# VHH binders against o13800: the designs that were tried, part 20

Target 1, 230 residues: o13800
Amino acid sequence: MNQVTQFSGNSANLMLYWILKSYYSRFDRIMWIDTLGTFNPAALPLPCLEKTMLVRSFDAQGLKDAVDELESNLKSSEDQAYALCIDSFSNPIGLLMAQGNISFAHAFMMTLGRKCRILTRKFRLAVYLSTSLVYIKQLHLSKPALGNSWPFCLDHSYILEDQQHNKCLVHCNQSRKDLLGCSQLFLLLKGSFTHEYLTIDFYNGTPVSVSSKLHVSPSLYHSSTLNSPS
Key: E = the ipSAE of ESMFold2; O = the ipSAE of OpenDDE; V2 = 0.75 times the mean of E and O plus 0.25 times the DockQ between their complexes.

## First folded at step 9 (VHH; framework vhh_sonelokimab_d1)

Design w6 (at its last look DockQ between E and O 0.65; V2 from the best seeds 0.65)
Fold by OpenDDE, look of step 9:
Structure w6 (fold): chain B 230 residues (1-230), chain A 123 residues (1-123)
Amino acid sequence: as target 1 above (230 residues)
Amino acid sequence: DVQLVESGGGLVQPGGSLRLSCAASGRTFSSYAVGWFRQAPGKEREFIGAITSRGSTEYYALSEKGRFTISRDNSKNTLYLQMNSLRPEDTAVYYCAARYGSRAIFYEDYDYWGQGTLVTVSS
């Protein structure tokens, strides 16, 4: 549970919804930080929403304030299990960069990332982040938006819409809308030769072997992206 | 000290909209996080939402997600609550509250409270 997990890609927010839909009963409180204005309460069951605080943050400082607020709550209720969802982490940082504050943005995200990790070590807290992908034209490669140093702040990182040189690739043959109805997400791990397909234990952040079932299609190996709404 | 005065309450039909205002005294409004609460008859006071001093972060409770919007105008020392798609269960006295500091809180440990304004949603 005590982990920082990142999902990158256009459908990364759906992973956050999926996690909450699947595991909300394991959390006493949920904080959803919405930096994009796209939070959809209809995507979550009522019992989940009842324990969810929606936070709208419009900039990096706002994001920091929200996390500080979470810290205060964690300190006041250490026995409670918390989930923090940030959709997206990269948006506020990107805004800083767009303003020319690149060095500050880098320092900011590393500081905040480290804080999240520390909190997950001290408290019953799981942190789930969505981030954008950046396409590197000269390399014909996509990577998470926040740079090469950012992974040091993460326990797990998954890419949804990239088939190139990624550690983990999530596969889904359903539309973006239908993804919320998925019972499992299938993951291909780079360099894995022991399993045909795995599922992510989103609570623990670990891959889990999936037995062959009728609903599991080997065609997932041929799917390179998570389907998006057309 | 900060004085808070709510206004804009009244009778509205289900599905209707209402905008509440909270006027703060003094010149230090921008140093306070501010929020809205409500209390229905026979019920406990409940958090609606809050906004940080700079307005860069907003917090919302469940019942208000998607229906209620909090905003502030520091130049006017005013906090607003835009309420849409009102329901009979939204009937309550609505209170504004202020907490010194940049961060908003979503529990009732605020420093200052208004007297409240009544909102009645009824056909």
Scores: ipSAE 0.659, ipTM 0.865, lowest interface PAE 0.5, mean pLDDT 79
Fold by ESMFold2, look of step 9:
Structure w6 (fold): chain B 230 residues (1-230), chain A 123 residues (1-123)
Amino acid sequence: as target 1 above (230 residues)
Amino acid sequence: DVQLVESGGGLVQPGGSLRLSCAASGRTFSSYAVGWFRQAPGKEREFIGAITSRGSTEYYALSEKGRFTISRDNSKNTLYLQMNSLRPEDTAVYYCAARYGSRAIFYEDYDYWGQGTLVTVSS
C-alpha cells in the first residue's frame, strides 16, 4: 500500500491478477489499465470485478489520461483505498519511442512515473505495474525495460523468472524497504499463480514474519442462532 | 448543444447479442466524451462505460463481467454498444450520454442524454 511496485517478465500479468485476487478486499476501488488488449475478466473473482474499472488505452496519451482520471477520483474520495494496475506500462512507452523522439518519450515516462509516486504518498493508493525485460546480447543478461532513470520512480521492483515444472520465481532486485534479495516462489496451476507459503507481503512491501505465516485472521462475522422469532 | 437518439433495442433471448446505436446531432460530436448507462425497472441508473473524444481510451465498469464493448465513429456521429451473452439481468432502458471535453469523466454528471432504448432479455 502507498507504494509503486513493478513486475518485469513474461508472466508479470499473472502476478497482477494474483495481487488482486489476494488483496481486493483491502481496496474500495480498483483501476486496471490494459494497454495490450489482453485483460481477462475470468481471472478475477466476481467481487473483485464489481469494484474494478477497466481502462483500455491505445497509446501513451491514453495512459496519461487514465492516470489523470484516477487522480480526479482520488481527490473526490480521499478516505477510500485504491489499487491501480497497469498491464503493461512499457508497451505504450515503447510505441512512443518508436515515433522517433526518444527524449520526449523519456520525459513523458518520467513525468508519469513521478506522478504515480506522488499520488501513492498523497492518497491511499497502491500502484502495481508490469514491464517487459530487455535482453542484452553483449552481456547475456535480461534487465527491466525503460532504462537507467526509471527505477527512481519505483519503491519495489521484481524480476520474474520462469522455471522448470511450472514454477515462477519472483525476485526483488530493488526495494526502498528491506525486500532486496527476497524471493517468492509461485506455481502455475490452471493458468493462475498459487503458492504453498508466502515469503513476501506484497500489500505492505515487507518480508513475511514466521508468526504471520502461522496465523489466519478470525472471521469478522459469526454464526446465526436457531432461534428466529421477532 | 448536442441531441442524442438511441436505437437498436428490442427483445432478445438469453445468450443472444445486440448492438445499440446512438446517433448524435448538433455541435461537433468529436468534441465530446460519450458513454452508455442503463436503468432497470425500479433501480438506479448504472454506468456501463465511456469512450474519450479522441476515441483512444475506453472505460468499462465490470459489473457486466466484460460482456460489453463501446465504440464510436466520429465520421457518422454515432456511438455503439455491443452486448454479448445477454442475460435476463441485462433487461433495462439503455441511455447514451455526452460530456463536453477531450477526456471521459465517468464519475461526473453528463450534460446531454438520449431518451433511451428498451432492451428485454427473455425467453
Scores: ipSAE 0.647, ipTM 0.834, lowest interface PAE 0.9, mean pLDDT 84
ESMFold2 (binder alone), look of step 9: mean pLDDT 78; pTM 0.814

## First folded at step 10 (VHH; framework vhh_sonelokimab_d1)

Design v1 (at its last look DockQ between E and O 0.47; V2 from the best seeds 0.00; counts 0 for: pae O 14.5 > 2)
Fold by ESMFold2, look of step 10:
Structure v1 (fold): chain B 230 residues (1-230), chain A 123 residues (1-123)
Amino acid sequence: as target 1 above (230 residues)
Amino acid sequence: DVQLVESGGGLVQPGGSLRLSCAASGRTFSSYAVGWFRQAPGKEREFIGAITSRGSTEYYALSVKGRFTISRDNSKNTLYLQMNSLRPEDTAVYYCAARYGSRAIFYEDYDYWGQGTLVTVSS
């Protein structure tokens, strides 16, 4: 699969585990970049762990170094299918922004995002990112972090709203379906993400069931495409 | 250029813990990515983990389920490997290695190697 997919919300990393638990057999190699120190190897099957390189990155430069390492591996193993999971992408970028030079941090973020997207087109690579949501007080809604230019680097974006008992609602925020110049392993998200909301049950970091419904949460991101016609 | 010397190997019981040290001598230890590899008798050399020169990124082969922790102290020119919940399968000669550049997991990219320290896990 030759796509960059984002999951946003407090439980976004559980989608990354779900993807790998469900589809690790489609990848020869996996790189997991853990920027929060929260990676749980018990959430994945042993065969998945055996093909996974854990990278613990503690700042934005470390994140870039890990992606550069991946690029080198892709160039030397062009016949292999790779997955890259980044949990979370927003945390090290947010820390870089907090250092005071917002323009530099934004350029760093966009350069890295474009690189990930280019790599997914050039190689057999799927990229899955987790990011946080930010609350916009003036609009009484939450939206994905990292600003208005960031979605240009993404093929798919999904928003997760936490529910009781390790459940979450998953909203499709953005989906790009035309992939240029790729021989990708097709990755199908369980739950048939179209313009409907999914409820995914997680137990101890593992998805256990999926259901769907059409819904827009009053306390979550208000999508104009889902709130009303025209 | 850098010279590496491992220490801390020995005999331990299954389930035990061991801490390996790698003392580096040379001008620019802080400029190198450093890592641990192991080689059981008759087997190929196996990557365990690495840490970048700044310490900002750590790499681990998770096939051993995260029982090992790598760390470095550039002020003391020392690389460490903390090994917990040891199993007989962990019996091997453990090597520390250093390299310049971006790759971390291929032993062929490491320029400097220690002579190794033997770890034996048996009852």
Scores: ipSAE 0.246, ipTM 0.670, lowest interface PAE 3.7, mean pLDDT 75
Fold by OpenDDE, look of step 10:
Structure v1 (fold): chain B 230 residues (1-230), chain A 123 residues (1-123)
Amino acid sequence: as target 1 above (230 residues)
Amino acid sequence: DVQLVESGGGLVQPGGSLRLSCAASGRTFSSYAVGWFRQAPGKEREFIGAITSRGSTEYYALSVKGRFTISRDNSKNTLYLQMNSLRPEDTAVYYCAARYGSRAIFYEDYDYWGQGTLVTVSS
């Protein structure tokens, strides 16, 4: 397994921004975990920003802690709809790998991924994860972060699956090999929200377009007061 | 039980900077997640930012991202809020808050509050 030494995929995650821009009204609270320090508020409308909390977390422990805190809040506010965006999920894991903690990195990835999945099933939570592109010095090229570890450490069935166990359409075969070809991998974990369809063209490492239809029961909507300046 | 005391508030011009401090009582400050809130007249209390007990993670409202920085010194039992590029809309009473545990995100998570310090941004 190649050592991850440098992250090169620091451009804006167009897919995450598109999701929030399109569906922010369906969430009462939004948490954006920025592991790269590249969050761009200008890419989101003001009403979205008003219900969005930015979390800066640059290591695995920080990421874990943030998710744990989210869980606590979900338990105390079960009637609210949440969105969690992690940009990127791979960055803290890559850092662990770079430090030589490969086994731990894998275990961490699996555990945290599973936790997110469980939360989406228990609560009104949508979880959106991304992985970045990393530069490999030895090869003088960039590849998807986590390499082979990414698709193997996370349950593939979590990807783009709605409440009814339907897979969303993507511009790939949704195979592990296809995921390895993406510089920006966008994942929607199975949860309480229903996606009729979601098409994402991130093949060959570059996201081209995103289209989706997300369904949220009107009974799930509540007033949002988080970080509202009014 | 923790007591919090804010300081550093005052009058500043638009574009100016101000640094707030929050002094916490006790000997276990490092066991508390702490954060900043503000409340303008006629408005609800607004989350500004927070920092984990160990200081490894920072949380920010997007309204202040890029302008405000939160930090803590556990050796001094002190939380800081560096505010740059201040705007008139930043005028409010600023509150320090704490919760026992590694982190706290939302307003209702915090158990301890200071009395607040007034920040006025005006020409």
Scores: ipSAE 0.000, ipTM 0.236, lowest interface PAE 14.5, mean pLDDT 72
ESMFold2 (binder alone), look of step 10: mean pLDDT 80; pTM 0.823

Design v2 (at its last look DockQ between E and O 0.54; V2 from the best seeds 0.58)
Fold by ESMFold2, look of step 10:
Structure v2 (fold): chain B 230 residues (1-230), chain A 123 residues (1-123)
Amino acid sequence: as target 1 above (230 residues)
Amino acid sequence: DVQLVESGGGLVQPGGSLRLSCAASGRTFSSYAVGWFRQAPGKEREFIGAITSRGSTEYYALSEKGRFTISRDNSKNTLYLQMNSLRPEDTAVYYCAARYGSRATFYEDYDYWGQGTLVTVSS
């Protein structure tokens, strides 16, 4: 809570649903920004839907307008806990880059990301967002989209590795805490555990732990993706 | 000022569909965020959804479980509400509303309101 958390990969939206199914009772209001038109209300319990505002927006300016609306609501209801889910953050930014000035699109992205982080510091707000993975041929691995500056806007970044039977492994790509692997995500979800990674079953409603032993994943700890703001 | 007139209400059977229209006249319609609200007898007015002045962002309260869709046509100065899979609990007076500016939320008062159109869902 009070942090910006990114999930990257093909199953990132399922992680967002899973978080809300597990924790909607901790929030008074939820905003879900759907930039792909893929939101499925059947994936959430009715009590969760009753406190959720769906925002459909298919361009970067609409994404910014939705965050500005949230800021206005936060200022008028400072005693309420909010969750913001953005699925996906990378799509409208990628479209903006494709349509014009890359430098403008990058500045737009960074301004919006810093806004979200500032809001989580000022208000009772948790932000969960999804991004795509991109394959970096020179490094022979996939990492989250949006380039090297984007992680400075995040408190946590997790990479999802799809598994059989509608499960995924969750690997910590970045965390601002001195904890190993997925331990910070698990502390958010389940309290105190020590895990390097965990398996999420998106359809059974509870996490399934894969290992309590420490594992090191090159894609999660590659030096080009793990840094903190100065 | 903007003048708003709803139409398309009436009696419909459960499971049916209905499309409400809201015709706007007066000031430039494209400068307004527009939304739909409803009020069942004895209940408070309920936000259904809204669409920004640019039309690029749509907001929906999900209490209706995704059965309703809002759209706008600025060339015709018209706002629409498509309602599918209607149920008796959808019986209410439906209002369209407009607010100057690009923001649209049910947490802010809307400045301009239509007269309302009654939708009754019954066998």
Scores: ipSAE 0.688, ipTM 0.855, lowest interface PAE 0.8, mean pLDDT 78
Fold by OpenDDE, look of step 10:
Structure v2 (fold): chain B 230 residues (1-230), chain A 123 residues (1-123)
Amino acid sequence: as target 1 above (230 residues)
Amino acid sequence: DVQLVESGGGLVQPGGSLRLSCAASGRTFSSYAVGWFRQAPGKEREFIGAITSRGSTEYYALSEKGRFTISRDNSKNTLYLQMNSLRPEDTAVYYCAARYGSRATFYEDYDYWGQGTLVTVSS
């Protein structure tokens, strides 16, 4: 596995914001885990923000802590519908990898993924995970942070559901080339909510390459402050 | 046992900024998650933000996103609340709270509380 290099600033998380903007009414609570420090409240309507818990996590342990807190919230309000947004899931893991803790990073990813899956089965929970981009100096380009490691970690613990309610286990069949241009992965784990305008095809066992141009509301493209940290 | 003492409150104009501090007693500050709450007149106490013992995770209330920042300095046994773009509705008594353990929480299940410091936002 290639060492994860310096994280570059993510492109606008247009899809994640679009999802919340479009579907926030379906959720009683939203937890946004910001691992990049780029959460922009201005990109979301006030009614959405009013039900959004913001968590800033700076490392893998922080991310774990945040998910544990989510579990506590879910247990205290079992009848409430939750959305979990992690922007990005890959960032803390990439940091571990950059430190040379590859095996631990993989284990962590799998464990946390399993935790999320269990929670989606037990509670009304949707989970959306974005990926970070890393700059590869030798290639003078950015690529998805986790690359092939991401699908591999998903294989073990992730049961996903597409918009047609097809359930499948994710398989590690995609390469870095397949992820090219994809900065975000959005997972509907078993028990998660469906979307009218967002298709997530996990039937083939591969995460969907999300194109921001396909499904994101045009209004978000005109937002000049979408990536402004707050 | 931990004692918490808030400071930094006062009068500020709308749009202004204020930084609150919470000083903790003892040598075990780093073993506590700590957070800020506030209570406005006639309203219930509400969560503002919290930070885990290691400082690796911060939690923020629903309505204060982008304006308030939580931080801590374990070497100084101090919790901070940076408040920007203050509004009249931010007028309240601000409380520091501590919970034993690494995890912070959005709920008021904290073990120790300060006496509070008054923040008044008015023109």
Scores: ipSAE 0.506, ipTM 0.811, lowest interface PAE 0.6, mean pLDDT 75
ESMFold2 (binder alone), look of step 10: mean pLDDT 78; pTM 0.809

Design v3 (at its last look DockQ between E and O 0.56; V2 from the best seeds 0.59)
Fold by OpenDDE, look of step 10:
Structure v3 (fold): chain B 230 residues (1-230), chain A 123 residues (1-123)
Amino acid sequence: as target 1 above (230 residues)
Amino acid sequence: DVQLVESGGGLVQPGGSLRLSCAASGRTFSSYAVGWFRQAPGKEREFIGAITSRGSTEYYTLSEKGRFTISRDNSKNTLYLQMNSLRPEDTAVYYCAARYGSRAIFYEDYDYWGQGTLVTVSS
C-alpha cells in the first residue's frame, strides 16, 4: 500500500465558496461540513450565511452523524431545497486510513457516498464535495486521496482546482490522468442542481479549463486558506 | 433526567469576551448532545450551536461562527460557550439544552433546558 502524504491540511475549496456565493438563493437551507477547520465565513454574503449551518466534523463518525442529521431535516422539510457542502469528504476517511483501518475506511466511504446519492435522488438536495489529492513520492504523481473507490460509488461531475492558475482544470477523465499540481478535486453528484460553469462529467467529460475568476473575488484566493474560525 | 444550570453571564463591553458554562447533573452527560440557544428581548429564541455526545461534531449558526465556539468536557459534565468580539446585538438570555442521543440538532426540540443566564453587551 502506498504511503499517503498530507491527507489532511488542505485549504478550503474555493469552488465551494463560489457555488454558494453564486447559487445560495436557490437553496432554502445550506449545510457546510468543515472537516479541515478552514471554513471562512467572510467569503460568503450575509444572506447566504443566514441560511447556512456550519458543521465541524472531526472524524469519520462525526461526518456520518452530520449527514444523518441532514437526512433527518430533509425528511421533516421535503419541500425545501437543500445544499450540502463537504470540505473535505476525504479528510475523515484519510484519517481512518492513516490509522490502519483501511477496510473500514473503504466501507465507510462507500456507505456514506451511497447515502448521499440516495438523498439527492429522494430530496431536493444538491451535494458538493471536495476531496484532497495525495502526492505519491515514488511515482512523482498525485492522485485522489480516496483512490479509485470514490468515483465508482457515485455518479458525479468534477473539477480539479489548480492554485497556480486560479482556475478549475479537468486533467483527467475515467482513466485518472495526471493530477500533479492540483490541490483539490471538486465533485458534484449527478442528479443534483445543475450549474452552468461547474460540471464536468467524470465518465464522459473531456479535459477542459474553467475559469474560476468569473464569479469569485480575487481576494478569496488569498484569504480562504488563511482564515480559520477563532 | 438531566438538570442543566448555566453560569458565566454578566455585563461586558463591546469587543469583549465571555465564557459561559453549563453544568449538567447526573452521570450520563456523555450520552447527550448539548447545545446553546439565546433569546434577545422581543425576539424568538434562536439556535447558536451544539455538540454531539462524543464531541466529534459541532454545529453552528454561521452568522455567529468565528466569534463563538462551543466545547464540552464530559469528565466535568460541563458544556462551554466561548464568546469573543461581543456586540450589543448579542445581548440576550443564553440557554443550555440537552437531547438524549449522540446526534445534535439545530432546532428547538431539545429534551432538557436550563433556566438561562443573561449576557448584556453595552458600553
Scores: ipSAE 0.532, ipTM 0.828, lowest interface PAE 0.6, mean pLDDT 75
Fold by ESMFold2, look of step 10:
Structure v3 (fold): chain B 230 residues (1-230), chain A 123 residues (1-123)
Amino acid sequence: as target 1 above (230 residues)
Amino acid sequence: DVQLVESGGGLVQPGGSLRLSCAASGRTFSSYAVGWFRQAPGKEREFIGAITSRGSTEYYTLSEKGRFTISRDNSKNTLYLQMNSLRPEDTAVYYCAARYGSRAIFYEDYDYWGQGTLVTVSS
């Protein structure tokens, strides 16, 4: 749980709600950074809301300020377990890039990502963040936003594919641990898992196991996804 | 120095709405993070939420299930609290507060406080 985990795709915010609905009792405090203005308190039970601080952050500097505030809180309460949810990490970074200084925006992003990773090692902190997918026309594929250096700040990266009946498929894009793909997500969710992917039912809160689906990563992703078992 | 005066409190029935205002006087209101607190009789003062000096970042405690919204208008030197779907447990004195800089959560970090405005929610 002392890890940085990314979810990419249209359902990424639903995955963040699902994690908190299922596991808020594991955490003493929760910070939710909402960079889109789309946070819906009705998606979470009252006991979860009572331990949650909502941060509405409207730009990249606001995202950094919120993480600095979290760091201050962590230092004053080192024995507490925290969850940090960021929905969306990619949006304020993308806006910063659009201002024309892409080298500055890249450095800002990497500094912030490294800080999140360091905080998860120093404190009892789990970080869950969402990013958009970008479509690559010549490959007819989508991949997580933010470029090739960003994954070095992550422990896990999952791509979400929307399904019928309010479900999504969770594909492992990258994992730094020797646990296979979705097995690490199941371990976090207190389960064993032998499949390459997982179907999440956002209404029921309990993951449903499905038959393995072969997931082959494009060469654009981190090298750990190239070693996924067949 | 900054002087803060709350207004908009009063008696309201459950399910109703109120908009509280906090008028600030001072030459550099835009340099302050500002926030709302409340204190029910016999209880400790409770942080509701805050907004940074730049106005681009808002912080909320969600014990009221997201029924409250903070905003600021630096051209009018005014902070607002919109409260919807009010419940009897929202009965309290509501205070606005200001501090220099962007940190907004810790109670002891606020330098300037209003006198408070009473909100009573009852049938």
Scores: ipSAE 0.661, ipTM 0.839, lowest interface PAE 0.8, mean pLDDT 78
ESMFold2 (binder alone), look of step 10: mean pLDDT 79; pTM 0.817

Design v4 (at its last look DockQ between E and O 0.61; V2 from the best seeds 0.60)
Fold by OpenDDE, look of step 10:
Structure v4 (fold): chain B 230 residues (1-230), chain A 123 residues (1-123)
Amino acid sequence: as target 1 above (230 residues)
Amino acid sequence: DVQLVESGGGLVQPGGSLRLSCAASGRTFSSYAMGWFRQAPGKEREFIGAITSRGSTEYYALSEKGRFTISRDNSKNTLYLQMNSLRPEDTAVYYCAARYGSRAIFYEDYDYWGQGTLVTVSS
């Protein structure tokens, strides 16, 4: 089985930080699932952090456990607005793939994705997912970490980060080809109670209406490097 | 029934580090999610963090994000809390707690509690 590794250069998704900086007042509680070990609390304002539970998940089972815990909390506090950030969703899946558990990884992705979708429809929950490219050494190519089944299990929008062009593209996932070459993929589940018409203007750092093309602030990329945990 | 015994507390200067340990009795340590709590003088007990039974997931509360790390060694029946960059406001009695099951929780719904260990951060 092919060895799958995370694309080099991937770190904490700053888009998630921008989102929380912009929207944290709309949430009563925030769960940040860190699968990369790159969470930077300094990147978020204190009032946001006060609402935020940090979850570090080291494998797929860990990620599942975290989401299950979220579900439990949602059930106990149905009137509260929640945000779920997963940085990244793809990392645990990549680990499974690297271990040769391809079928299981696929099933896991679909199951967890579906669960997130259900939760967003049942509760006041916004879900924000980051994903990365995966480098396949044997093939000397990079591909999206998400499998082809991902678009079928979630209604979602993408913000594709293109470092070469210093821009973000907003897409509804149509094909894997749309994801090729992107260092980061940001996923917003459709139907999230407060964000269907809003996104982040990464150029200005403010919430704006959804646009198909957004400029990315150079400072955002620079901050990505600086904000990496030592 | 599980007995929990915290250790490692003491006096430390601001900016210093400290590692707490919690030793659990019995043979079923790996079946328990574990948590750390603290209670400062005149304040309510607060959640610090927790770790699932398998150690694959860790949860952390507000003020300790980035400074505190929870880990466990199931072969030693021991839970750890690594505390870095300690501040005077971190002064408190630190408690270890256990809950049967793989999942950790964010609040004080744990089955077993230790007696606590005092951590004092002062110059």
Scores: ipSAE 0.567, ipTM 0.836, lowest interface PAE 0.6, mean pLDDT 76
Fold by ESMFold2, look of step 10:
Structure v4 (fold): chain B 230 residues (1-230), chain A 123 residues (1-123)
Amino acid sequence: as target 1 above (230 residues)
Amino acid sequence: DVQLVESGGGLVQPGGSLRLSCAASGRTFSSYAMGWFRQAPGKEREFIGAITSRGSTEYYALSEKGRFTISRDNSKNTLYLQMNSLRPEDTAVYYCAARYGSRAIFYEDYDYWGQGTLVTVSS
């Protein structure tokens, strides 16, 4: 809560559904911004859907318009808890960059990210967003999209690592709290994430168990992702 | 400043589809964010969805579980609501509404309303 959290990877949308399935009772209102046209209402329980506003955003300006709409709602209902999910944040920004004015697109992205952070501090708002991974051949690793300045807008960043046997490891590569190096294992069953034990409190942005921190493998840490300004 | 007239309502069997239209006259349609609402007998008016003046962003309340789609054609001054997989609980009077400006906003911010078109889903 009161934080901006990023999930990066092919299964990042499943993480957003898991967040809402797990925590929708903590929120009075939910906004889901779908920039890919892939939102699946069957993935969420009806009580969650009943408090959810679906926003289909067709470009970067539409993403900004949705955040401005959220801000208006927050100002009128300061005692209510809100969740904002954006799936994906990277797609409309990438399309804006492809239009050829990269400096404008970068400034637009940073302005919007900073606004999201400010809103989480001023109001009862949690922001969860997804981005793609970019493979860096020279480093033999994948890292979150949007470049080196974008992490300054985030409180936590997680990389999703798909594994064999329908498992997904969610690894924290950046945290403004005590989550750096923490991991959460999910099982992929019938297109949904499940877990046996929760090691990360994704609502509060805190570790659940000190023992889980001690079991996090150092090989999950690549220097480019671990040097984020968390 | 703008007059709104809904059309396309009627009787439809469960599982059927309808497309509602909202024709706008008066000032320039492209300056308005547009919304669809409905009111069943004895119930409060509920928000269905909205679309920004540019058409860049669409908003949906999910009580209909993704069965409805909003669109607009600014060259024809027309707003649309495509309704699929209709159910008896979708029976209501459907209203279009307009607000000056580019942003879609909730119910209380709409200044101009149509008279409504009845959709009945029965059998």
Scores: ipSAE 0.617, ipTM 0.836, lowest interface PAE 1.1, mean pLDDT 85
ESMFold2 (binder alone), look of step 10: mean pLDDT 80; pTM 0.834

